Miniprotein binders against q96jn8r1131to1294. Designs and how they scored, part 65

Target 1, 164 residues: q96jn8r1131to1294
Amino acid sequence: TLEFLENHGKNILLSNGNRTATRVASYNQGIVVINQPLVPQLLVQVRIDFLNRQWTSSLVLGVITCAPERLNFPASACALKRAAWLLRGRGVFHNGLKICEKFGPNLDTCPEGTILGLRLDSSGGLHLHVNGVDQGVAVPDVPQPCHALVDLYGQCEQVTIVNP

## First folded at step 7 (miniprotein)

Design G41
Fold by ESMFold2-Fast, scan of step 7:
Structure G41 (fold): chain B 164 residues (1-164), chain A 103 residues (1-103)
Amino acid sequence: as target 1 above (164 residues)
Amino acid sequence: SLKDEIQKLLDRMEEIAKEIREAAERGDIDKVKELYKEFLEVAKELEKLLEELGDEYLIDFARLAIEAIEKAIELAEKGDLEALKELAEEARYYIELILEYLK
């Protein structure tokens, strides 16, 4: 059973058996990580439950290749210095630097109810799924083990893990 | 414009960083401390302008840079040069994120 780890950003409250993450303050400090490694063909999905339009940016999705159980999370996932591949807005980022200008939909504009998924293919390619539709390979050759990460940033104040 | 003011502060931070490297190379620790304190003040001014601009990522990167600079000042006072170098690289990283974001 997929759950969010108890180690998370300081503004996060977990509920619903650790399957729902709520950011209860500000716009940042909202990183959560899935409780098991993202192994090939495992599809990890979250649903956007609540957006606060006071903010401009929105959620970030991606993977980290460092052990998350005791990691001291920065204010935003995009400040992670090492071992991070992230999808933010229209871009793909590796350790804070943009490596692709336009991939998939703009994550800053996905409405409440959108289901976002991460999956590794058999060659280690990281795929984004949006409402069940595979957007293709965002990042090739992701090192393993890696862990799925969601940053409840800006507008995105709540997500829930959903099963296929 | 606001963006011109932000760029001027970023340029000033690059100048101060160069002066810090030069002072460190000649072993002038008192000057390094003085310049880091100036660097901190410019970083705080940058934070205020980025708050006015209203971009959450730029504000967060500036605050992380400020935190790293403050820790660097503490370490410089203790004479821990290796840890100082690590925090200097961390502050540089967050400033580079600001520059990359603004492209």
Scores: ipSAE 0.331, ipTM 0.662, lowest interface PAE 2.6, mean pLDDT 88

Design G42
Fold by ESMFold2-Fast, scan of step 7:
Structure G42 (fold): chain B 164 residues (1-164), chain A 89 residues (1-89)
Amino acid sequence: as target 1 above (164 residues)
Amino acid sequence: SLKDEIQKLLDRMEEIAKEIREAAERGDIDKVKELYKEFLEVAKELEKLLEELGDEYLIDFIRLALEEFEKGDLEALRYYIRLILEYLK
């Protein structure tokens, strides 16, 4: 089954059979990774459970191509300078560089209850799904294996893995 | 510039904090509530700009300032704002 890995940011507590991640302190140190590689056509989905609207920025999601089981996570996913493709706010980032200004909806404005999904197509394109709607290809030709990552940053203090 | 915008917001927060203290001394509760709301709006914009700047020390200082504000310690709030302004120099 899909679960968050036991290796995660230091401010994370896992519950609900490792399917719910809660950031219990500060605004950062909230990176979690799915326990299985993101293989083509696998749709990984998380629901936003709780937003603290004292902050302006919210969750980041994407993929990493390094092995996550023993990775020393930085304070924020955007500090990953290697092997990372991330969606934050309105932008798409590769290894800390913004490669697209506007893709899909603004992740900083998604309300509680929003379901966000990541999927690879058969050509290695990374897709974002929002409430079941495919937003298109955010990143072409993602190297494999890759792993789905969620950074509970800023506003986003809790997410839960949900089945399609 | 981004730094200039940040400094303007910090100056605005210090001004609002002074007005809150003055309104509280007069017992003007409605004005205190209005200014508190305004303060939180300015603080949100500041946090957004500090994230863009990428300086985690400044983010930590503003969080300490906001925590003291929530506790009603306006002198401690002003102290942290002045530390941030000093750091930006």
Scores: ipSAE 0.000, ipTM 0.121, lowest interface PAE 16.6, mean pLDDT 81

Design G5
Fold by ESMFold2-Fast, scan of step 7:
Structure G5 (fold): chain B 164 residues (1-164), chain A 81 residues (1-81)
Amino acid sequence: as target 1 above (164 residues)
Amino acid sequence: SMKEYKIEVTVDGKKYEVTVRVDENGRIEVEVRGPDEYLIDFAKLALEEFEDGDLDLLRYYIELALEYAEELGVKVEVEIE
């Protein structure tokens, strides 16, 4: 069963058997990581449970290729300088550098109830799924092993892992 | 190239300008100008923690500055251009 790791950003509270993550303070320090590697064909999905419109930007999704169990998380996923491929707003970022200006829907505007998924294809391409619809390859040739990461940033204060 | 945003804050009839500059690498520089040090010093301290450049961090620190001004009994209005 997929779960969020106990190692997470300091503003996160895990519940529902570590399948729900809630950011209980501020706008940042909300990084969570899935408890097992994102292997090809595994679809990891989270549902947006609660949005706080006080903030302007929202949830970030992606993968890291470093070991997450004892990682000292930065305040924001986009501050990761190594081994990170992230989707934020409409952009794709590698180690803090924007590598694609417009990919998929704007993550800052996805409403509550949206289900966001990450999957590796057989060639190592990272796919984003939105409400069951494959958006295509956001990042080709992701190194393995890699781990799915969700940053409950800004508006996004709660997500829950859902089965495909 | 640099992109620039200006945020005007009014305290007790005095205007303070917060200028946010974003460079080509996404780094944010924040500059506060006004007639005295009162809100400027607090705003600078609140914004000193800029390590990742985005508007949510700036908005959060501006909100902290607004809460502090309210505790001191001064009226503040913010307008983001």
Scores: ipSAE 0.000, ipTM 0.180, lowest interface PAE 13.4, mean pLDDT 76

Design G6
Fold by ESMFold2-Fast, scan of step 7:
Formats: sequence, C-alpha cells, structure tokens
Structure G6 (fold): chain B 164 residues (1-164), chain A 80 residues (1-80)
Amino acid sequence: as target 1 above (164 residues)
Amino acid sequence: SMKEYKIEVTVDGKKYEVTVRVDENGRIEVEVRGPDEYLIDFAKLALEEFEDGDLDLLRYYIELALEYAEELLKEGGSEE
C-alpha cells in the first residue's frame, strides 16, 4: 500500500493513513516521499486538494535515487544537489540544474482536482501523467532504485495519494 | 516597474539586509549589506544557481547562502 513516509519536511502533517499530506505553515519545508521504490510499471498518483493563491509557484514532483527514510530534507526540493530529477513549472531539473525548458503542462497553473502521476517505463524512462494522460518521457535512464517525491511548495498546500 | 524585496537576517548577532530587485525584463539583482562584506559573494553565488522567476525560491537560496556564511564565520574558514 502506497503511503507517504513519516520522514518529511518540517511543515508537513500526514493524515488519512499517511495518504494525505498537508503543509500547515509558510510556503516551503513541504517535501514528502512515497514509501515504496518507483519500480517499472508502478503508477504513483497524487491529487491536488488545496491551493493557496497567496503564493506564486506551486508543487514540484519527481524522483530521488538515494534512500529517503533518514534524509535531512532541504526547505525546497530544488535545493537538492545530488540524486534528484524534478519537474517544476514547465522545466525538468537534475540536481538543481535545468535540463529541459518546456515539458508537459505548467505545474504552477494546475487547478485543484488535478491528478499527477509518475511512472517508470521498462527502459527506465520517467513519465509524467496528468489526469490520466501520459506526457511522455521527462527523464531517460533514471538510476534504480528511485523514490517518488512531491514538494508541496508555494500554492500547493495539500495532496492525496490516489489509486489508479 | 521595478519590484524590490527586502529581507533582514541576523547572523551571530550581526544584522544584514538582503535586497532583491527584479526589473521589467525579469533580470534579478541581489545585494547584501552588513557589517562585513564576506557574505555578499555567497548571496550572489546562490542567485547565480537560480534560473526561474520564482521569488520565494530566490529568497530561499539567498538565506541558504547566508547560513553557509554563518558556519564559515564560526570556523574561521580561511587558510591564508
């Protein structure tokens, strides 16, 4: 069963059997990680439950290739300098560096109710799914094992894990 | 036209003012003022790594650079 790990950013409160993550303060310190490795064909999905339009940017999602259970998370996922591939706004980032200018929809403008998914294909390509639609390969050849990460940054104050 | 954000940070009892300016072209400029200039380069280094117009994330990188400088101040971080 997919859950968020108890190791998370300082502003996160987990509920609903660790399937809902809420950021209860500020705009940052909102990183959560799924409790199982993202293995090929596993589709991990989260629904955007609540957006606070006081803030400008919104959630970031992607994968990390280090063990997450005891990580000291930075205030923002984009500050991860090692072992991280992230989708933010329209960009794809590897260890804090932008490697693709425009991929998929703008994550800063996805409304409440949007379901975002991450999946590895059989060749290790990382796919983004938006409301069930595969956006294509954002990152080829992701090293394994890897773990799905969501950063409840800025506007995005709540997400819930959704089964396919 | 020009947007300006000011952040006050206290490091080891010393006050620093970080000013972030964004012009009409989206160009970002950061300046750090305080009792020693040793923090200015770290704030600028943090800014150089940021590529998007997310001002909350820019603020985070600047504060992170100032935290690195605080650690160096405590350790005396120079060999020459």
Scores: ipSAE 0.000, ipTM 0.158, lowest interface PAE 13.9, mean pLDDT 76

Design G7
Fold by ESMFold2-Fast, scan of step 7:
Structure G7 (fold): chain B 164 residues (1-164), chain A 82 residues (1-82)
Amino acid sequence: as target 1 above (164 residues)
Amino acid sequence: SPEELKKKAEELIRKAIEAAERGDEELAKELGDEYLIDFAKLALEEFEDGDLDLLRYYIELALEYAEELLKEGDPEKAKEIA
């Protein structure tokens, strides 16, 4: 069963059997990680439950290749300088560096109810799914093992893991 | 309107703070400059005999706060201190 790890950003409260993550303060310190590696054929999906439009940016999705169980998370996923591939806004980032200007929809404008998914294909390509629609390969040849990460940043204050 | 400019300035400061936290130093600097320009323009147009020193002080505090957030956003340094 997919759930969020107990190790998470300090502003996160887990509920619903660790399947719902709520950021209870500020706009940052909202990183959560899925409890098992993202292996090919596994589609990890989260639904945006609540957006607070006081803030400009929204959630970040991606993968990390370091062990997450005892990781001291930074305030924002964008501060990760090693072992991280992230989707933020329209961009794809590797260790804090933008490697693609435009990929998929703008994550900062996805409304409440949007379902965002991460999946590895058989060749190790990382795919983003939006409401069940595959957006294509955002990152080729992701090293394994890797772990799906969600940063409840800015506008996004709550997400819930959902089944395909 | 002074009230409209105040709200615009507050929104720009929030965006500057958010940008600074993400490590977007260029955007944080740009937003800070826009805030100063907008406030100066209003001061020239609507505050003929206003206390411009107090206005400058307020703007300086807002920019100093944004700069502090850029420094605090280093998670590696935070780990070293913990």
Scores: ipSAE 0.006, ipTM 0.195, lowest interface PAE 12.5, mean pLDDT 77

Design G9
Fold by ESMFold2-Fast, scan of step 7:
Parts: C-alpha cells; sequence; structure tokens
Structure G9 (fold): chain B 164 residues (1-164), chain A 80 residues (1-80)
C-alpha cells in the first residue's frame, strides 16, 4: 500500500491513513514523498483535491535519488540542488536547471480533480501520466533507487494518493 | 487621474523589479537555476505587459514577485 512518508515539509498534515496530504499554512514547506521507491512499472498517482487561487504557481512533482526518510526538506522542491528531477509549470528541471521546455500540460493550470502519475519504464525513463494518459518520457535514464516526490506549492493545498 | 495611475504603475514596477532582483541574488547563493530563470523571466514579462497595456498580466506577475519575496523572507528568517 502506498502512503506518504511521515518525514515531510513542516506545513504538511497527513490524514486518511497517510494517503492525503494537506498544506495547512503559507505557500511553501509542502514537500511529501511516497513511502517506497519508484521501481519500474509502479504507477504512483495523486489527485489534486484543493486549489487556493490566491497563489500564481502550483504543485511540483518528480523524483529524488537520495534517501528521504531523514532528509531535512527545503522550503520548496526547487531548492533541492542535487539528486532531483522535477516537473514544474511548463518545464522539466534537474537540480534547479531547466532541461526541457513545455513538456506535458502546464501544472500551474491543472484543475481540482486532476490525477497526476509518475512511472518508470523498463529503460529508466520517467513518465508523467495525466488523468490516465501517458504524456511520454519527461526524463531519460533516471538513476535508481529513486522516490516519487510531490511539492504542495502555491495553489495546491491538498492531494490524495489514488490507486489505479 | 491618468497621471496618478501612471505614477502608481511606475512605483509598482520599481518595487517589483527590486523584489525580483533580490530573489535572483538569493537564488544565485542557493544555486537555484529555476528561481534565477523565473525571476528574470517574470521581470521581462512584467515590462512587456506594462508596455502592451496588459494590466491583468502585469498584476499576475506582481503576485508572482510577492510569492518570490515571501520565499526570500522565509529563507532569511531561517538564517537568523
Amino acid sequence: as target 1 above (164 residues)
Amino acid sequence: SEEEKKKAIEEALKKAEELLREAEELAKKLGDEYLIDFAKLALEEFEKAIKEGDLEKALELLRYAIELALEYAEELLKEL
């Protein structure tokens, strides 16, 4: 069973058996990580439950290749300088560097109810799934082990893990 | 008046530019290429929006500058 790790950003409250993450304050400090490594063929999905449109930008999701159980999370996922591949807004980022423009949909505009998924293919390619539709390879050759990460940044104040 | 509106816009632009440049400086210290890129892009887009008279887009970019400033303040408070 997939759930969010108890080690998370300080503004996060976990509920629903650690399957729902709510950011209860501010716009940041909202990083959560899935409790098991993202192994090939495992599809990890979260549903956007609540958006606060006071903020301009929204959630970030991706993978980290460092061990998350005792990691001291920064204020935002984009502050991770090493071991991070992230999807934010219109782009793909590796350790803070933009490596691709306009991959998939704009994550800053996905509405409530959107289901976002991460999956590794057999060649180590990281795929984004949106409402069940594979968007293709966002990042080739992701090192393993890696862990799925969601940053409830800005507009996105709540997500829930959804099983296929 | 039209002149008062123009002056208010110019003052808002100066404040937004200052905040974005401070955020860019912090991003350089943190090594955050994403934040550097977005600070520069936001400033450039804000200038274009004002030039084109797109006040709605200019306000959206100003909100983004406020978000960046809050993140900057949060990091500075940690250092203290």
Scores: ipSAE 0.011, ipTM 0.259, lowest interface PAE 8.8, mean pLDDT 79

Design H1
Fold by ESMFold2-Fast, scan of step 7:
Order: sequence, then structure tokens, then C-alpha cells
Structure H1 (fold): chain B 164 residues (1-164), chain A 120 residues (1-120)
Amino acid sequence: as target 1 above (164 residues)
Amino acid sequence: MKVLVIIFSDDPEILKRAEEIARELAEKYGAEVRVIHTRDYSPDEAVLEAYEYGADVVIIIVTDEEKAREVYEWLKEDLPDVKVFVIVEGGEEAAKRLEEEGVDAITSPEEALEALRKYL
């Protein structure tokens, strides 16, 4: 069963059998990681439960290829300068460098109830799914093993893992 | 050297001071400078702009001592390898109080240039 790892950003509180992550303070320190590697055919999905409109940015999601169980998370996923492929706003980022200007919908404007998914295809392409709709390949040839990461940044204060 | 100047104010006088700082940093020190205006209080956006720009130094211009303290602490936490300075448009005594609490507060554009000399 899919769960968030107990190793997470310091502003995170896990509940619902580690399937719900809540950021209880500030706008940062909200990184969570799925407890199983993202293998081909596995669709990992999270639902946006609560948005705090005090902030302007929103969640970031993607994959990391380093082992997450004992990782000292930075305050923001955007601080990851190695082994990280991230989706933020409409951009795709590899180790802090923007590699695509416009991909999929603007993640900063997704409303509460939106279900966001990550999946690797058989060729190692990372796909974003939005409300069940495949947005296409955001990143080709992702190294494996890799782990799905969600940064409850800015507006996004709560997400819950949902089954496909 | 990449310097990001962030303004949390719509006051024309403060915007003018930010442009003066940016111009002098570029002209006198050869710094690459970007100026951004965010919502009255939007540190989450400011941090993402700093990452996207690849800032080495961030200068924040605010009008409120409490907001100055909060945004400085958050930026230091998010950007631990970046030098952060705060300009407080609340007077010399506000800047002095912030400095006594460990915030790198400066009172004028001239002080910003002087403080950055050792990093340039």
C-alpha cells in the first residue's frame, strides 16, 4: 500500500495511516515522499485537499533518484540541485534548471479536489496525470530507482494519496 | 554576481530607491541585477524567483518591521547559501532593533552597496 514516508519536511503532519499530509505552519518545509519506488505502470496519485490563499505559489511534484528514507530535506524542493526532476507552475525543472517553459496546466491554479498523478511509461518517460488525463511526457529517460515527491509549498496545505 | 532586489511595496518612493540600488550595483560593481515586485506579502513567490534567477544576493525592501523579520527568517531558511539584506522603510531605530536580533538590516541604498563590497 502506498503511504508517505515518516521522513518528511519538518512542517508536515501525517495522518489517515500516513496517506494524508498536512503542512501545519508557514509556506515551506512541506516535502513528502511516497514509500515505494515509482516503477513502470505504477500510477501514484494525490488529491489537493486544502489551499490557503494567503500564498501565491502552490505545490510542486516530481521525482528524486536519491534514497529518501534518511534524506535531510531542504525547506523547498526547488533547493534540490541534484537527482531531482520537478514540475512547478507550468515549468519542468531538472536539478534547478528549467528544461521546459510550458507543460500541462498551471499547477499554481489547480483548485481543491484536483487529483495529480505521476507515472513512468515503459521507456522511462515521466508522465503527469491531471484528473485522470495524461498530459504526456514531461521528462524522458528518468533514471531508476526513483521516488515520487510532493512539496506542499505555498497555497497547498494538504494532500491525500488516492487509488487510481 | 547575481543580485535580486525584491519589493513588497507599491510606494513610488520605495520603487525608486530599488531602481537606484539596482542601477548602482550594475554600473559601479558590474553586478547582474533583477528587480521584482511581489504582492504586499508574498515570500513564497520571492523565494521561487530567487531560485529561478540563481541569485547570489537578495535585497528585500519592506515598510514594516515585523514583516521584515518574518521574510528575512524565511528567506534565510529557504536560501541558506544566499546573502540576504533587508531595507526597512521604518527608520533608523527599526533597522537597529532588527540588527540587534541578528537580521542583516540596512537603512539606505548606500549602505547596501557598502555591505556588499566584501562579497563582490
Scores: ipSAE 0.562, ipTM 0.795, lowest interface PAE 1.5, mean pLDDT 85

Design H10
Fold by ESMFold2-Fast, scan of step 7:
Structure H10 (fold): chain B 164 residues (1-164), chain A 120 residues (1-120)
Amino acid sequence: as target 1 above (164 residues)
Amino acid sequence: MKVLVIIFSDDPEILKRAEEIARELAEKYGAEVRVIHTRDYSPEEAVLEAYEYGADVVIIIVTDEEKAREVYEWLKEDLPDVKVFVIVEGGEEAAKRLEEEGVDAITSPEEALEALRKYL
């Protein structure tokens, strides 16, 4: 069963059997990680439950290749370097460097109820799924093992893991 | 050295001050300076811009003492290796209260330049 790890950003509160993550303060310190490695064909999905529109930016999705169980998370996923591939807004980032300007929909504008998914294909390509629609390969050849990460940043104050 | 100046105001007087600070930083210290301004209070955008730019120093310009403390604390958490300064309208009394709470507050372009001498 998929759950968020007990190790998470300090502003996160887990509920619903560790399947719902709520950011209870500020706009940062909201990183959560899925409890299982993202192996080929595993589709990890989260639903955006609540957006605080007083903020401008929104959630970040991606993968990290470092072990997450005892990782000291930074305030923002953007501070993760040498271990992270992130989707933010329309951009794709590798260790702080923007490697693609426009990929998929703008994550800053996805409404409440949107279901976002991450999946590795058989060639190690990282795919983003939006409301069940595969957006294509955002990152080729992701090193393994890797772990799916959600940063409840800015507007996004709550997400829930959704089974396929 | 890369300096990001962030203005949370559309006030023409504040925008003029930001332009003066940016010009002096570039001319006097040879700093690479980027200036961004927002109509809305968007500290999270400031953090993201600082990461993308690779800022060494961030200078925040706000009109409200409460927002100054709030944005300083958040940016310090997000940017632990970056020097953050806040310029606050309200003069030296407001800056003094913020300094008593551990905020690096400055009141003028001249103070900003002097404070940055050590880091540039």
Scores: ipSAE 0.535, ipTM 0.771, lowest interface PAE 1.8, mean pLDDT 86

Design H11
Fold by ESMFold2-Fast, scan of step 7:
Structure H11 (fold): chain B 164 residues (1-164), chain A 120 residues (1-120)
Amino acid sequence: as target 1 above (164 residues)
Amino acid sequence: MKVLVIIFSDDPEILKRAEEIARELAEKYGAEVRVIHTRDYSPQEAVLEAYEYGADVVIIIVTDEEKAREVYEWLKEDLPDVKVFVIVEGGEEAAKRLEEEGVDAITSPEEALEALRKYL
């Protein structure tokens, strides 16, 4: 079954059978990665459990194409300059470059209880799902294998993997 | 070179001089400069603006030493390759205390321009 990897940002504690990730300090060092590659037809979903409104921005999600099991994570996903496609706020980023300005909802404003999903289609397109609604292709032709990543940055202090 | 100037201060003298320095960096040194003025202090917003702009250098203007230390630490942790300078209202004595702690503190926007001259 889907779990967060034991290799994660230093401010993360895993619970609930490694299906819940909680950031227990600060605003950063909150990167978690799903334990198996994102293959076509697999929908990986996380629910936003807790937002600390002390901060202004919120979670980032996306995929990385490097092996995550022994990776030294940076303080934030924003620092990933290689092998990363990220959705942050209203933008889509590839290795630190903004490749789309307005895709889907603003992730910085999603409330507690929002379910965010990542899925690859048959052509390798990365889709974002919000509360069960497919937002379309955020990134075409993602290289394989790739791994779903969530950065519990800023406001977002807890997420839980949920089944479709 | 991309320089981001973020002003977390309502002091009109500081705002005016920061804009003059940004203009001089662009005109004399060919730097690409973005200036952001906001009354709402947020070190997280500073980090995100620096990241989105792709800043090589960030100059932060804040009202006190605690804010200067905090925003400097946020930027250095999240973006360690970015050159960061803080200007704190409180003058040379405040800047000296911050420098003793390893924070790159300067006393005016004019001093920032001189500090950046060696990287140009």
Scores: ipSAE 0.039, ipTM 0.458, lowest interface PAE 6.5, mean pLDDT 84

Design H12
Fold by ESMFold2-Fast, scan of step 7:
Structure H12 (fold): chain B 164 residues (1-164), chain A 120 residues (1-120)
Amino acid sequence: as target 1 above (164 residues)
Amino acid sequence: MKVLVIIFSDDPEILKRAEEIARELAEKYGAEVRVIHTRDYSPDEAILEAYEYGADVVIIIVTDEEKAREVYEWLKEDLPDVKVFVIVEGGEEAAKRLEEEGVDAITSPEEALEALRKYL
C-alpha cells in the first residue's frame, strides 16, 4: 500500500502507518514523497487535514524524477531546480521556471477536506484531480520513473493519503 | 546578478529608500533588481517570490532589531545559497550588534553596494 517515505523534510512527523504527514514547526521543511513510483493510471490522493491561517501560501504538489530515498530535501520544493514538476497556487513549474500561469483551482485557497490527486495517463501526461474531478493535463511527457511529492508549505500542516 | 529587495515596514519613506537602493544597484553595478513590500506579500509568499525570481542576493529592509534577526534566519534557512543582507533603518548600533551575532547587517545603500562588490 501507499505510504510516505521515511526520508522527508525535517519538520515532518509521520503517523497512521506512514499515511499521515504533519508539519510540526514553522512554515517550511515539509516535503514528503510517496513510497511507490507514479506508474500510469495509478491515482495517488492526499486529503488536506489541517490549515494554519497564520500563513497565506499553501500545499505544493508534483513529481520528481530523481531517487527520493536519500535525497537531502531543501526547505521548499520550489528550491528544486532539476527533475521537478510542481503545482503551486495556480501555476505549473518545471525546475523553478513557471510554464503555465493558470491551471486548475488555486491550491492556496483549497479548504480542509479537499482531496488532491496525481495521476499519469498512458501518454505520460500528469493530471491533477480535485475532489475526484480530473482537471486535465498539467504537464505533458513526464519522464519515468517519477515519484509523487507533497510539500506541506505555509498553511498546510497535515495531509493524509486516501484510497481511490 | 539578480537582487531582490524585500521591505518589512509600513513606512512609505522606507519604500522610497528601497527604490533608490534599487536604482543605485542597477546604475552602478548593472544589477537586475526587483522590489517587493510585505504589505502585498506575507513572509512565506515573499520567500516564494525570491525562488521564482531566481534571486542571487536578497536585501531586507526592516525598522527593528528583533524583526531583522527573525527574517534573516528564515531567509538563510529557505535560501542557503543566496547572500542575504539586512538594512536596519536608523540603526548604526543595532547593525553593529547584529553583525557581532553573525547577521550581515548594514545601515546604508553605500555599504550594500560595497558588500556586493565582493560577489561581482
Scores: ipSAE 0.561, ipTM 0.785, lowest interface PAE 1.4, mean pLDDT 86

Design H13
Fold by ESMFold2-Fast, scan of step 7:
Structure H13 (fold): chain B 164 residues (1-164), chain A 120 residues (1-120)
Amino acid sequence: as target 1 above (164 residues)
Amino acid sequence: MKVLVIIFSDDPEILKRAEEIARELAEKYGAEVRVIHTRDYSPDEALLEAYEYGADVVIIIVTDEEKAREVYEWLKEDLPDVKVFVIVEGGEEAAKRLEEEGVDAITSPEEALEALRKYL
């Protein structure tokens, strides 16, 4: 059973059996991590439940290759400067460096109800799925083990893990 | 040294002065300077810009004390290794009150250049 780890950003409240994450303050300190490593063919999916339009940026999604159980999370996933591959807006970032300008839909404009998924293929390629549609390989050759990360940043105040 | 100037104001005089500060930092100290205007108050976007730019120093220009205090606290928490300075419209009294609360407040462009001399 997939759940969010108890180790999370300071502004997160977990509910629904640790399957729902809510950011209860500000626009940051909203990083959550899935409790199991992202092994090949495992599709991890979250649904956007609530967007607060007081803010203009939105959620960030990706993987980290360091052990998450006792990580001191930064205020934003974008502050991670090692062991991180992130999808933000239309960009793909590796350790804070933009490595792709345009990949998939703009994550800052995904509406409530959107289901976002991460999956590794058999060659270690990281795929983004949007409402069931595979967007292709965002990052090739992701080192393993790796862990799926969601940053409830800006507009995105609530997500829930959903089964395929 | 990378300096990011963030302006939370649409006032043309403030924008003009921010560009002048940026120019002097580049010319006198050889700093790489980026200036951003938040069309609306949007600190979540400003923080992402600071991360992407890789700022070593952030200068925020805001219109009042409460906004100055709020933005400074967020940036101090989010960017612990970055030097953050606030230029607040409200004069010397407003800057003095902020300094008493631990905020690095600057009253004038000349004061900003002098303070940054230590870090550039």
Scores: ipSAE 0.442, ipTM 0.728, lowest interface PAE 1.9, mean pLDDT 84

